# Ledger of designs, part 2: VHH binders against NHL repeat-containing protein 3 (Nhlrc3)

Target 1, 325 residues: NHL repeat-containing protein 3 (Nhlrc3), of Mus musculus (Mouse) (q8cch2)
Amino acid sequence: RFCGSLVSRTFSFHVSWRMEDPLFRLDLGWPKNSEYFTGATFCVAVDSLNGLVYVAQRGDNIPKVLVFSEDGYFLRAWNYTVDTPHGMFVSGTPFEQSVWITDVGSGPYGHTVKKYNSLGDLVQVLGTPGKKGTGLNPLQFDNPAELYVDDTGEMYIVDGDGGLNNRLVKLSQDFMILWLRGENGTGPAKFNIPHSVTLDAVGRVWVADRGNKRLQVFDKDTGEWLGAWDNCFTEEGPSAVRFTPDGKYLIVAQLNLSRLSVLLAPPSGSIGDCSVVSTIQLADQVLPHLLEVDRKTGAVYVAEIGAKQIQKYIPWHSRTPAFGA

## First folded at step 4 (VHH)

Design s2 (from n2 with S31R R98K; framework vhh_7nfr_2)
Fold by ESMFold2-Fast, scan of step 4:
Structure s2 (fold): chain B 325 residues (1-325), chain A 124 residues (1-124)
Amino acid sequence: as target 1 above (325 residues)
Amino acid sequence: QVQLQESGGGLVQPGGSLRLSCAASGFTFSRYWMSWVRQAPGEGREWVSSINSGGGSTYYADSVKGRFTIARDNVKNTLYLLMDSLKSDDTAVYYCAKDLGYSSGWYRGYFDYWGQGTQVTVSS
């Protein structure tokens, strides 16, 4: 029950409306083909340039990757080359977009970060399929959780989702290690289940350090630790983190509390403390895991493992005037 | 080619002090994090300390905090480890290590270049 208790809904539809996030509203019409969500939906990625939404789900004898239009129509599904998907990110040039998928399975595709082209063909594999490890030459993974690829093609990977590795790895466009941070621990630049990674508009890398109930922040060029936010996460650590396209807000998921929080972005040069702008409370069994923001529209897609669905939230009000629109 | 050369090791009594140096060449020293890693006989390598490119951020293993100080001189391309209150457990070969790109704070295997090592022996 997204809007709150049944009692509140019974007494006033205006009360249920007020209980929804003031910055975002649920698109009840998305997707059009929810019948394709046959497994637990773990991650979502957006191709803003082509208007495509990629969803990865877990389960036996089902397609692991689903492709929808931004308007909610099911377009296609890919074959079973993914074992246990965890995180996804769309990257590439305006003319050639690709999707990266992290795989945490113990099967033949697991402990990898894999790149697929727009046709669903496997193009690149990082890690050793089916073999977990801590090695750097070649780079190995143990339950890689998520990745982020910037506009230069430089890549940020958090490894891992409950494995022995607890690290943030930066790779060049040709997959050479540029810097690496992390070991298991509670101190600065140490992690316990680094689960999600993103960049802000001023050259900082943000990591959802889920097991330590905090976000940690690093300089993208040097890997220097810049600070952490723990004051918003005393009950539950963050499972996902993304910035809105205008850079004003962070959107964070707290899986076991079944909620999304909108946080105020810090100014350049200061990390400060976490400030909550608004909260979206989902029904108890929804369990938001990872999320993605459409850079073109500002729409937020949330992968909900308990509810076995993706929900789309759209900005309630547009503050950017469109020239001639 | 990248070269790292350690010096300053030796025999010292418990409670004594030593200053290790590492002369770096073949890369732009001022751009990279640098680390010290040690290895006792029959044991694996243990990360000791790391310093960022500018020298303003330093990190230490719990076993050496408060006793060791890492420093660098970017004009002389030299890394230092100042070791105070030495214990028998500090007996090891000490290696200067260049971090991968801008990386730091990691154990062996996270470094792309290593020196030959300098022996530190703490005994009566």
Scores: ipSAE 0.000, ipTM 0.191, lowest interface PAE 14.2, mean pLDDT 84

Design s3 (from n2 with S57K; framework vhh_7nfr_2)
Fold by ESMFold2-Fast, scan of step 4:
Structure s3 (fold): chain B 325 residues (1-325), chain A 124 residues (1-124)
Amino acid sequence: as target 1 above (325 residues)
Amino acid sequence: QVQLQESGGGLVQPGGSLRLSCAASGFTFSSYWMSWVRQAPGEGREWVSSINSGGGKTYYADSVKGRFTIARDNVKNTLYLLMDSLKSDDTAVYYCARDLGYSSGWYRGYFDYWGQGTQVTVSS
């Protein structure tokens, strides 16, 4: 594609042949300190209120969590109580932001969903450290893939990335199970590797049901299954899903195709059919895994495990307006 | 350095009341679940009660439900246990514990720091 984005890697050199898309462009100046990407970069989360970008990477004897400014400057790193990071989400009030990390390791920190405060202190552990399971009291995980926390503090967790569990769990702000959906399968509300989870602006939960090559949609209050989109994913399932802040588009990653798709949001009152607005074709072997959207700017950060980097895509024309504007 | 310091224990007659306090320092108290755990003479530790970080959700062992109330003050970094209708079986050292928690349904918690304890003796 002429206007598509292609990025390749040879040795330590990254080449991009085309940097433009109708809606987004690659920020070539981000990050300023790419030398800190010493491991496989699996996930990214954004603190839009403080202009911070959190990155988690895997590898031996390296910092597991990196903190950058939205302008691309490395600020700090920490390594405590993270074994094998998979998914990551920033939540909280304007007074106190927290970072959540899902951990899929077999070591002492694995099979958990862990909350860290803004100082990097571990403040909450969900799951049993080092022990996988299917239990609900206590709630156990088997390779928890990702979480999403809404503005009320209610939490949505997809479990698991190739484990025994194939489920979507909703927790209250106090970590009570409010509803749970899912078991292994191809039918409605059944999953095969639920890999990413997000909310839209109208009370729906969207799950990247990667192994079944579809997105599935649920009512956030009841957990009722509302529909699925499979027509855009015949060759490769979605690995990540996020809405743009204005609610107009979904950004979806397809890992093995090294591709990002921009999809039109569903019409009011229905799920509709999947419609591709544009695609961003990355270089071969980049492998986009998970991504995050800055709620303030609309910037898209993509964790690329094959390229061992995070790339930032910015909207051409506008950033998301303030809430209620 | 994390510190938890209990106070308010003492000798009380059956049917009496006591209020225990736990002063917390060295960490962001408002970010953590907190629990009370007791140990009777010659016995193991028994979980009594837990409270979430915001104070809006509380959990109790069946043996104390309806008699004990757990509360917290996040401005004062203090945890409380209000004990009513005390029985001889409530005699124990009461410990304040920082609770990482696994799930809201998991009332046994994961405790990484403990106070030194405060003695409660219920005897005629």
Scores: ipSAE 0.006, ipTM 0.422, lowest interface PAE 10.1, mean pLDDT 86

Design s4 (from n2 with S57R R98K; framework vhh_7nfr_2)
Fold by ESMFold2-Fast, scan of step 4:
Structure s4 (fold): chain B 325 residues (1-325), chain A 124 residues (1-124)
Amino acid sequence: as target 1 above (325 residues)
Amino acid sequence: QVQLQESGGGLVQPGGSLRLSCAASGFTFSSYWMSWVRQAPGEGREWVSSINSGGGRTYYADSVKGRFTIARDNVKNTLYLLMDSLKSDDTAVYYCAKDLGYSSGWYRGYFDYWGQGTQVTVSS
């Protein structure tokens, strides 16, 4: 504290310290049913087509997956075949959306990447439930951290949230390995805790190489290493990375600093240099882990392990009900 | 600048053995993953095996697992493929390929540099 000044208690501990963010603002009215956050909230995924927000939380004898409307109302929950959720992604057609969940740890459903329909029915399992491994046929996982599914149905999985496999795996629509990159290390295309994965609008794969305090970039078709950004992460590595729907910005979480950074996206012809456009400083106990961007609205949902909640950030000049277009 | 030169190919009987070598120059060999990729007559490229920079981690295609061994000598800047129990289906041109420091490439176009290839023919 500064002596004689107003103290931080005038603000909520879970509110951004930066009150005047040029690009995003906290939606204080989301969710409407926060009482369902009974465990540590690790990941969030958005079905932009149906206006649904999926949240996964950890804890015994509680529902592991929660489904909210984009307006913040609790709709349903399910917990079958989920032990220790880590990452989540929604993909599919407008008529048939699916939820993918990475499952980590030593439980009977751990070391898997699982596909569920919108009702919570298990429809696909990758990996061997309850058994970690390094094998490629069948593909095995050791603490798979996150996945991204392209509009073509091709999948990008980062496998190594503290496990032995420090690798990025690309799968076809029928789950065959197309290419694989990575081993433990600090050099180009080597990882230390590859924690989050996303695609940009020009065919590049971005990996949050958390333990090495950098983002790494790969060609999506070949897996060729294209470059890395480390200058924005000297204090703390990135735990999550997503692009805004217009492709102009990256949103990155830095967990132990309780910080979100908005970075300028590079042009299609180069990786460029990391440039911070704005920073959202959260309270120190918030601990942002993974995040997701609504492709339709541009809203950013942040899973906060320490605060045991999901917070929603909305673009200042987005179309909203009533006022705010 | 970067050069990869394969050797050790030839004609061998089914069930026989061959040892392929790849001499590397123009880069810090000990810092990069190395791979073998083959191409059979009239077919596309098939990834065979990869080895990490230190030699302690190896990956193999299912078609060769248990029969082929990939190895490296970082002092001599040389990559090896030891092929045992060769089958007619192993007939192909074998290419040495350089990665940017990471594991197996199941997809073609994975590698930044390729050797000229060495022919392996398995026939009676």
Scores: ipSAE 0.000, ipTM 0.126, lowest interface PAE 18.1, mean pLDDT 84

Design s5 (from n2 with L100I; framework vhh_7nfr_2)
Fold by ESMFold2-Fast, scan of step 4:
Structure s5 (fold): chain B 325 residues (1-325), chain A 124 residues (1-124)
Amino acid sequence: as target 1 above (325 residues)
Amino acid sequence: QVQLQESGGGLVQPGGSLRLSCAASGFTFSSYWMSWVRQAPGEGREWVSSINSGGGSTYYADSVKGRFTIARDNVKNTLYLLMDSLKSDDTAVYYCARDIGYSSGWYRGYFDYWGQGTQVTVSS
């Protein structure tokens, strides 16, 4: 109700609108129905074609997946076959969008990557429900952290969030392993808690190698290691990584610093070093975990486990306008 | 409610052929992977074949590869198993199953709904 006034505010460790970025501003009016955030909010995914925002939260006896409109209205929720959500991604056509959810529980549906239709019906399960593992035939997971689905239907999965694997897996649209990289370690193409994965516009796969305090980059077709960025992450590793729709910037989260950074994207054919364009410092204990960018609007949705909320950041002064907006 | 109904089983001599059908209703058939699973007398269930939602990708157990063909008709909501060069070891009840967990495209299916089964007997 006191949008824009700092003087009359009561003390709150969740107040992130005090910190503004020259490229993005907090939408104080999103969501309209924050009362549905009854658990710790771990991930967010956007159906930009139908204007839907999916949120997954953890907690006992609460709905695990919430669906909001892009304007912030609560639409529906489900809890079936989702135990301990970690990451999520929306894929498909405007007529048939699906949401993928990674599940890291020790319960009967954990250590899986699951596909749901727009109504919340379970359509596909990857991994062995309730059983962690390192196997490749069939593919098993140990705390799968996040996935990214290309427009071709090919999938990139990082496994995992504190598990034994520490690998990046590429699957065909029919779930066959096309290539795999990684084992526990600090060297090139080795990971310690690969936590987030995304693609850029020029055929590169970017992995948030959180425990090693770096981003690593791979060729999407071959899996060849192309380089790494560590110079921006000396204090804390990245927990999330996404590109803006125009391809100019990366948005990264650093969970324990309660910080979001906007990084300059490298040109085609070069990895170079990390360059920070701007930083959004959130209130202490907000803990931004994973985030998603609306490919149509350029809006950034941030899942904040400490604050138990999703925050929406929108491009400021059209400096980062969505392509085709 | 989800229903799967098999037909086309019967008695056939070794070297013969059969065509099994599975009529699906109560769900959007074209959105799901489908599988055939068989159970021989006194044995556990054995995965035979799977087909992806669009019908463009098919997978077979080594024991039936080159002899069986799985197909689907998404307009008619029907799954098929075309069985050629049948052997006595193919004698089993054949089940149509909705496959929500064809893990990584290998024969590691997770089936949430099953048909009643159709008996296939290969004997002289």
Scores: ipSAE 0.040, ipTM 0.530, lowest interface PAE 7.2, mean pLDDT 86

Design s6 (from n2 with L100V; framework vhh_7nfr_2)
Fold by ESMFold2-Fast, scan of step 4:
Structure s6 (fold): chain B 325 residues (1-325), chain A 124 residues (1-124)
Amino acid sequence: as target 1 above (325 residues)
Amino acid sequence: QVQLQESGGGLVQPGGSLRLSCAASGFTFSSYWMSWVRQAPGEGREWVSSINSGGGSTYYADSVKGRFTIARDNVKNTLYLLMDSLKSDDTAVYYCARDVGYSSGWYRGYFDYWGQGTQVTVSS
């Protein structure tokens, strides 16, 4: 499959401008049903236990949530009670899966973090639908960007994507605020567009502080600020951050550079310095926004706003079939 | 069909003011970020300003901070750019654009629909 251009003297070939990463390879056979990407693709989430990939897209009169198999086949779609999806996360067991979506629209369902079952039925709403705010009783949002749910059901939410709130909120399983950090600023534990959030293997919360061109790190239990990495982001801040399942690497997206960076994870007990292991240069203007890592296979799915697609990268030695191995 | 139609451009003296409007139709305007992007003669496109879907958050290029104000009316489906203290360097075609990628500061989002543009000329 070719989606770019390479010109020879005798023939013109269309091929994607890309670089192979020594740790990852592009799965040219995924998805099988790309015709369903009819809008701008903003986020992706993976149900590793059932082998499902959820994609959210924006556009008028189109389905906003698409469900694919890990092998690339379209299965179903839905869009009830979704205005403007931004971030998405799958949590739960194979028998009780939940799909969480952050919604940044100004319509009746916006400024919310919503929980859906695997069929797309709405089962929980956090925030005040259609009303942005700073309030804590009840908790309100202003353009909530992303969330992460750990295996115990505790939640980490970054709020937000261009809103007036610049904060990281931790919630219990019953949606009580356990701790909250952040306000607009450049100092420690202050944010400018906190855009993505994830956990590492040793109990640290990592936030893509996009507007301040850094990653910030917090203790998951106390909310204590542990440090920041800015030396890898001098030209542009990170839009997305995820760890590989083995805990060895971070995968980070830089949207306007159309680039993914593979960073070395710090050891337990220190934050260390940011170290780039490798980069995946995407085609010009694809705009990688948010990404997700399959915790079972290690596959990396990247939502590309400009290209209106999801690309799948698989680690070398995975069990997932790939062209050219 | 999606349509964006700009108006309010014209010739103005340095130090003057203009108000640009963009009438949107064919989509749920209140669900989208909106941006203003300009193109000066012989130059590339430059992002000027963005506003979030609800109108509560605004972003400006460093070249226009303190002089320009972006605003929106979700009932009238209209985007505005209020331009004060205009300089000769502000001379450009100004485009209204639907922003599906959140343009802010040095960041640019993806713009999937553009208006036809309105000419702003700042000269004596």
Scores: ipSAE 0.000, ipTM 0.243, lowest interface PAE 16.2, mean pLDDT 85

Design s7 (from n2 with G101A; framework vhh_7nfr_2)
Fold by ESMFold2-Fast, scan of step 4:
Structure s7 (fold): chain B 325 residues (1-325), chain A 124 residues (1-124)
Amino acid sequence: as target 1 above (325 residues)
Amino acid sequence: QVQLQESGGGLVQPGGSLRLSCAASGFTFSSYWMSWVRQAPGEGREWVSSINSGGGSTYYADSVKGRFTIARDNVKNTLYLLMDSLKSDDTAVYYCARDLAYSSGWYRGYFDYWGQGTQVTVSS
């Protein structure tokens, strides 16, 4: 006998979860040489001036650093003095670009933040290779997670990807400590696994305080704590944070959710509340770890540990059209 | 030459306790996050617990939280799992694994080396 439905399923709850991101699209044609992703891809950095994309991966008997063109062609690889890469950042003048790599844990090059020239030659070592520590004179690291170098050459390092240190360190261009914030904890200016660090356009330092499921914000000159955003991260902490070049959005990775979130940048003069503009839901097991934004093109490169790849997302639009133009 | 050797498994009654050990060799143990992962008969792998390189941060699956304790001894290059209030659902082969990802609480961690496993059977 035919009867009515005993169980009702509402399809309207599924519509919003199937929406594509309106701000970015995946470049299916990048890279051209994916066969070089032979290890776990942890981080990516972009030389926007020379159109180069640096990728670091972990694994035995593989090249640790890969160099691609912005169009996706494999150019070269190097591996000496790189053991266990975690984060990386490209900095320098228009005449001389360098790549910095944080090296964590297992090998003789671990617990360091190292500077390489474009050919892969080691030119600077911060920390003591193979020796973790909490010391400040000389500065020691315990699993340094990421760094950011501003246009003045001043450096911001988050030190504590599972190490005993839970701190944000600012260094001058000559590697002197200018200020330091942080210890293990949940209160203001305390961290649990500070995992990613970036700057906004108005002189604020943003830290992905991953274990505490929040972003924390500091004044770049004084180190003064300015606020935190936790309302967007109740399910999972942020593993990566970067601003778009126009300063309108933050791109955040949430590793265990296999998700990228696009957040509205804070208003002028205040931190405000976290607001999600859009979300890119990746396939299960992709596991986005760290990401980088090309300052020239606005392209977003995402290092995906589980998928063993870097994916490139291209912005659909550079600006909202002026009203009544 | 990286080797992980588990021990301490066995047959125990519900409500009982076991202490698993994992002896590590061939690498700088104190530089790595370490994890315990289990596989029950006919099931996939399930992450159980992780510990950071220094031992100060520990993370647990909800199914074992409050009952299991992960610990490490970096002088002895040994990882431990202390299991209290064991349930029949805890029956599995337990593997220690080196966590290449260095990510706290990441139950989908990227493991590059695994031990051979030790059998834990909770039955009356």
Scores: ipSAE 0.000, ipTM 0.268, lowest interface PAE 13.2, mean pLDDT 84

Design t1 (from o10 with E105S; framework vhh_4orz_3)
Fold by ESMFold2-Fast, scan of step 4:
Structure t1 (fold): chain B 325 residues (1-325), chain A 124 residues (1-124)
Amino acid sequence: as target 1 above (325 residues)
Amino acid sequence: EVQLVESGGGLVQAGGSLRLFCAASGFTFSTYAMAWLRQAPGKRREWVALITSGGSTDYADSVKDRFTISRDNAKNTVSLQMNSLKPEDTAIYFCARHLDYGDYSGTYLYFDYWGQGTQVTVSS
């Protein structure tokens, strides 16, 4: 049974009067155990190698982190060292994946970025638990919003979700600061609530600069500012950004509009302007917050704080390159 | 133990050609997609070419019609033929194993093993 939000799609009439087909369809069969969504579901992360979906939710006296199979079955939960989860990301080797969780607020585990193994054991803590700050030695956070870890183990963190910090931090696999960009402002390389971070296929870092109603783009190796997209976000800034596995599209959430947008990815060497391919308009109370893409399947998981659920979207049409030359 | 070893790099004049080789060991080569990526000093890593286990190929726009990727499953080798080389092609070229191709084109985000790289320098 479908319980929760209504999903709708926005279509534009072309000059030929042909409506564009959606790239994604809702999987009504996921999850099988929706009864475990007892709190506001803030973030989702995918272990595509082991077929696991991690969900973090907020609320009193409930399990904070839930683990589902990719087929939608509840497997396990934990909450010991998680206070106020905000963003999460799965990283590691093919044989040993871990989940990172950003923790916000003034609780005893807040203002941290923490690494857990697949069983919920705490492995690493970045930041000072329960203490916000702007310091770099040691690195401190104030409401860290999200992180992204690339295949080499280098880490990109956006800090913060309404805190004193408005910055993008790159760390090595050994957690040393490689470069840092950002301060509060509206100019290039300045942020107002940097909320989500991801990489594209050609070494660019994309930041959802939510309060400034734009995406900003940086070179991953140097931290050089490469450009920004604001023309798609005049009504509401992006809360989440991810690329599809083929690199052709960005998927963006606009929380207060209860909307998901599929944007055309820019070519290598150019940022260009934002182009909307399609939109998914959700009911007003759904509120899509953060999302994640399964690297292997292209499935999109959306954390919906108002509806207290995760929705799974699967690609409607996908194409491999034609059999070769 | 997975190993990828690149060779064939060198110095060449603009308009010239080079062929790069990647020797793979420690896994069933024929079942994996393989890719070439490049990185100039101080610049972003860029995807160049991909070949699937089935032999389908894909290329970055900057090298399309100039570069050709191929594989020899009997020799566990992937190759990159580079024609009409430009100074902008100067970079360290990396061989990489693609985790899973499915119905999507390759990106550097899905690569689980990389070689050490081979230097290509194109002078004008």
Scores: ipSAE 0.000, ipTM 0.102, lowest interface PAE 22.1, mean pLDDT 83

Design t3 (from o10 with L99F; framework vhh_4orz_3)
Fold by ESMFold2-Fast, scan of step 4:
Structure t3 (fold): chain B 325 residues (1-325), chain A 124 residues (1-124)
Amino acid sequence: as target 1 above (325 residues)
Amino acid sequence: EVQLVESGGGLVQAGGSLRLFCAASGFTFSTYAMAWLRQAPGKRREWVALITSGGSTDYADSVKDRFTISRDNAKNTVSLQMNSLKPEDTAIYFCARHFDYGDYEGTYLYFDYWGQGTQVTVSS
């Protein structure tokens, strides 16, 4: 019988249609210029306003930062003042977007969180270049893993990726410490390798507490610990976390499982337990490290260390009418 | 949000000394390089001295061996000790926050925030 068959789908009156589709599909046409992925791809950031995708990679004698269009065309590359990139985030005004990069190198640019303009010019350095530390006056880092910048310019930094620090730091627009949480441990507001940080739509900070196999949640204004999710991460902790633009789902990477999980977002009044609504199984040993969501399109970009590539996943259903006046 | 407030300017005779202070607020002072610049009547602003977050210092040739820049991270202050003053040092002196918008191989001095300035007048 030909119902649901690819061969008979065009001609059969007995076709079974799936009404509930997977949430995301792989864009096989992205990027157009994969030949520029010459190193281990560690992080990705999206300038949704200008349609740019930033990628940072590690390796000898290669450009450390690559810039692609959202349509997958290579535009340019640079390696100035970047030693060992780990995480990155695009922020700024509509007139001037910048890319922030965390650097975990032992070289002259390491243990820093650095701001670049779209051309790769260095415009701000947080931390002491080449010197790791735990100090707060000045603020020092030890393998800063990732950052998230709010639309107001307030910053959330997780420090560190296997270093001496296990903390979440909130900075003002002018880089003053507003609050700080964390020390090494398994209890509430304690971390073991805080690896990724993001905000939800209702003023909560979410941290991928990778070594403790959980997500932890904090109030963005006070730093108050609000809860944790560990029930989805018994096999491996989360390496990356982001919300979809509609706020309905979290997307989480698990590196050694080569897997992305789509989790149901909790309501504003409670954290509850983790619920997996969809899973994207990647190819074996691609090692998804960090990911980013395009706030305009909902596309998910995944940096795969083992496969030396960025993959783009697109929402299956359009959230905007194809033609609207 | 960022504020830089200079003090310590005034009138001094040639060969004399002055110490300028800059009180900083609204940012993590210890993580930034700080600078002093000056503008003499009818001339361009010129950079005078720089102190990095790590305490390394650099000076314009015109003031080298006469001026000393220092910082106190506990008090959020940067200071400029000015010795052997000359009439040519007469200018408005500005405290400025430095950030590097170029790469580290070609150091370029860029300043994003400035104080209101303090007048230094050196009589012959």
Scores: ipSAE 0.000, ipTM 0.091, lowest interface PAE 21.0, mean pLDDT 83

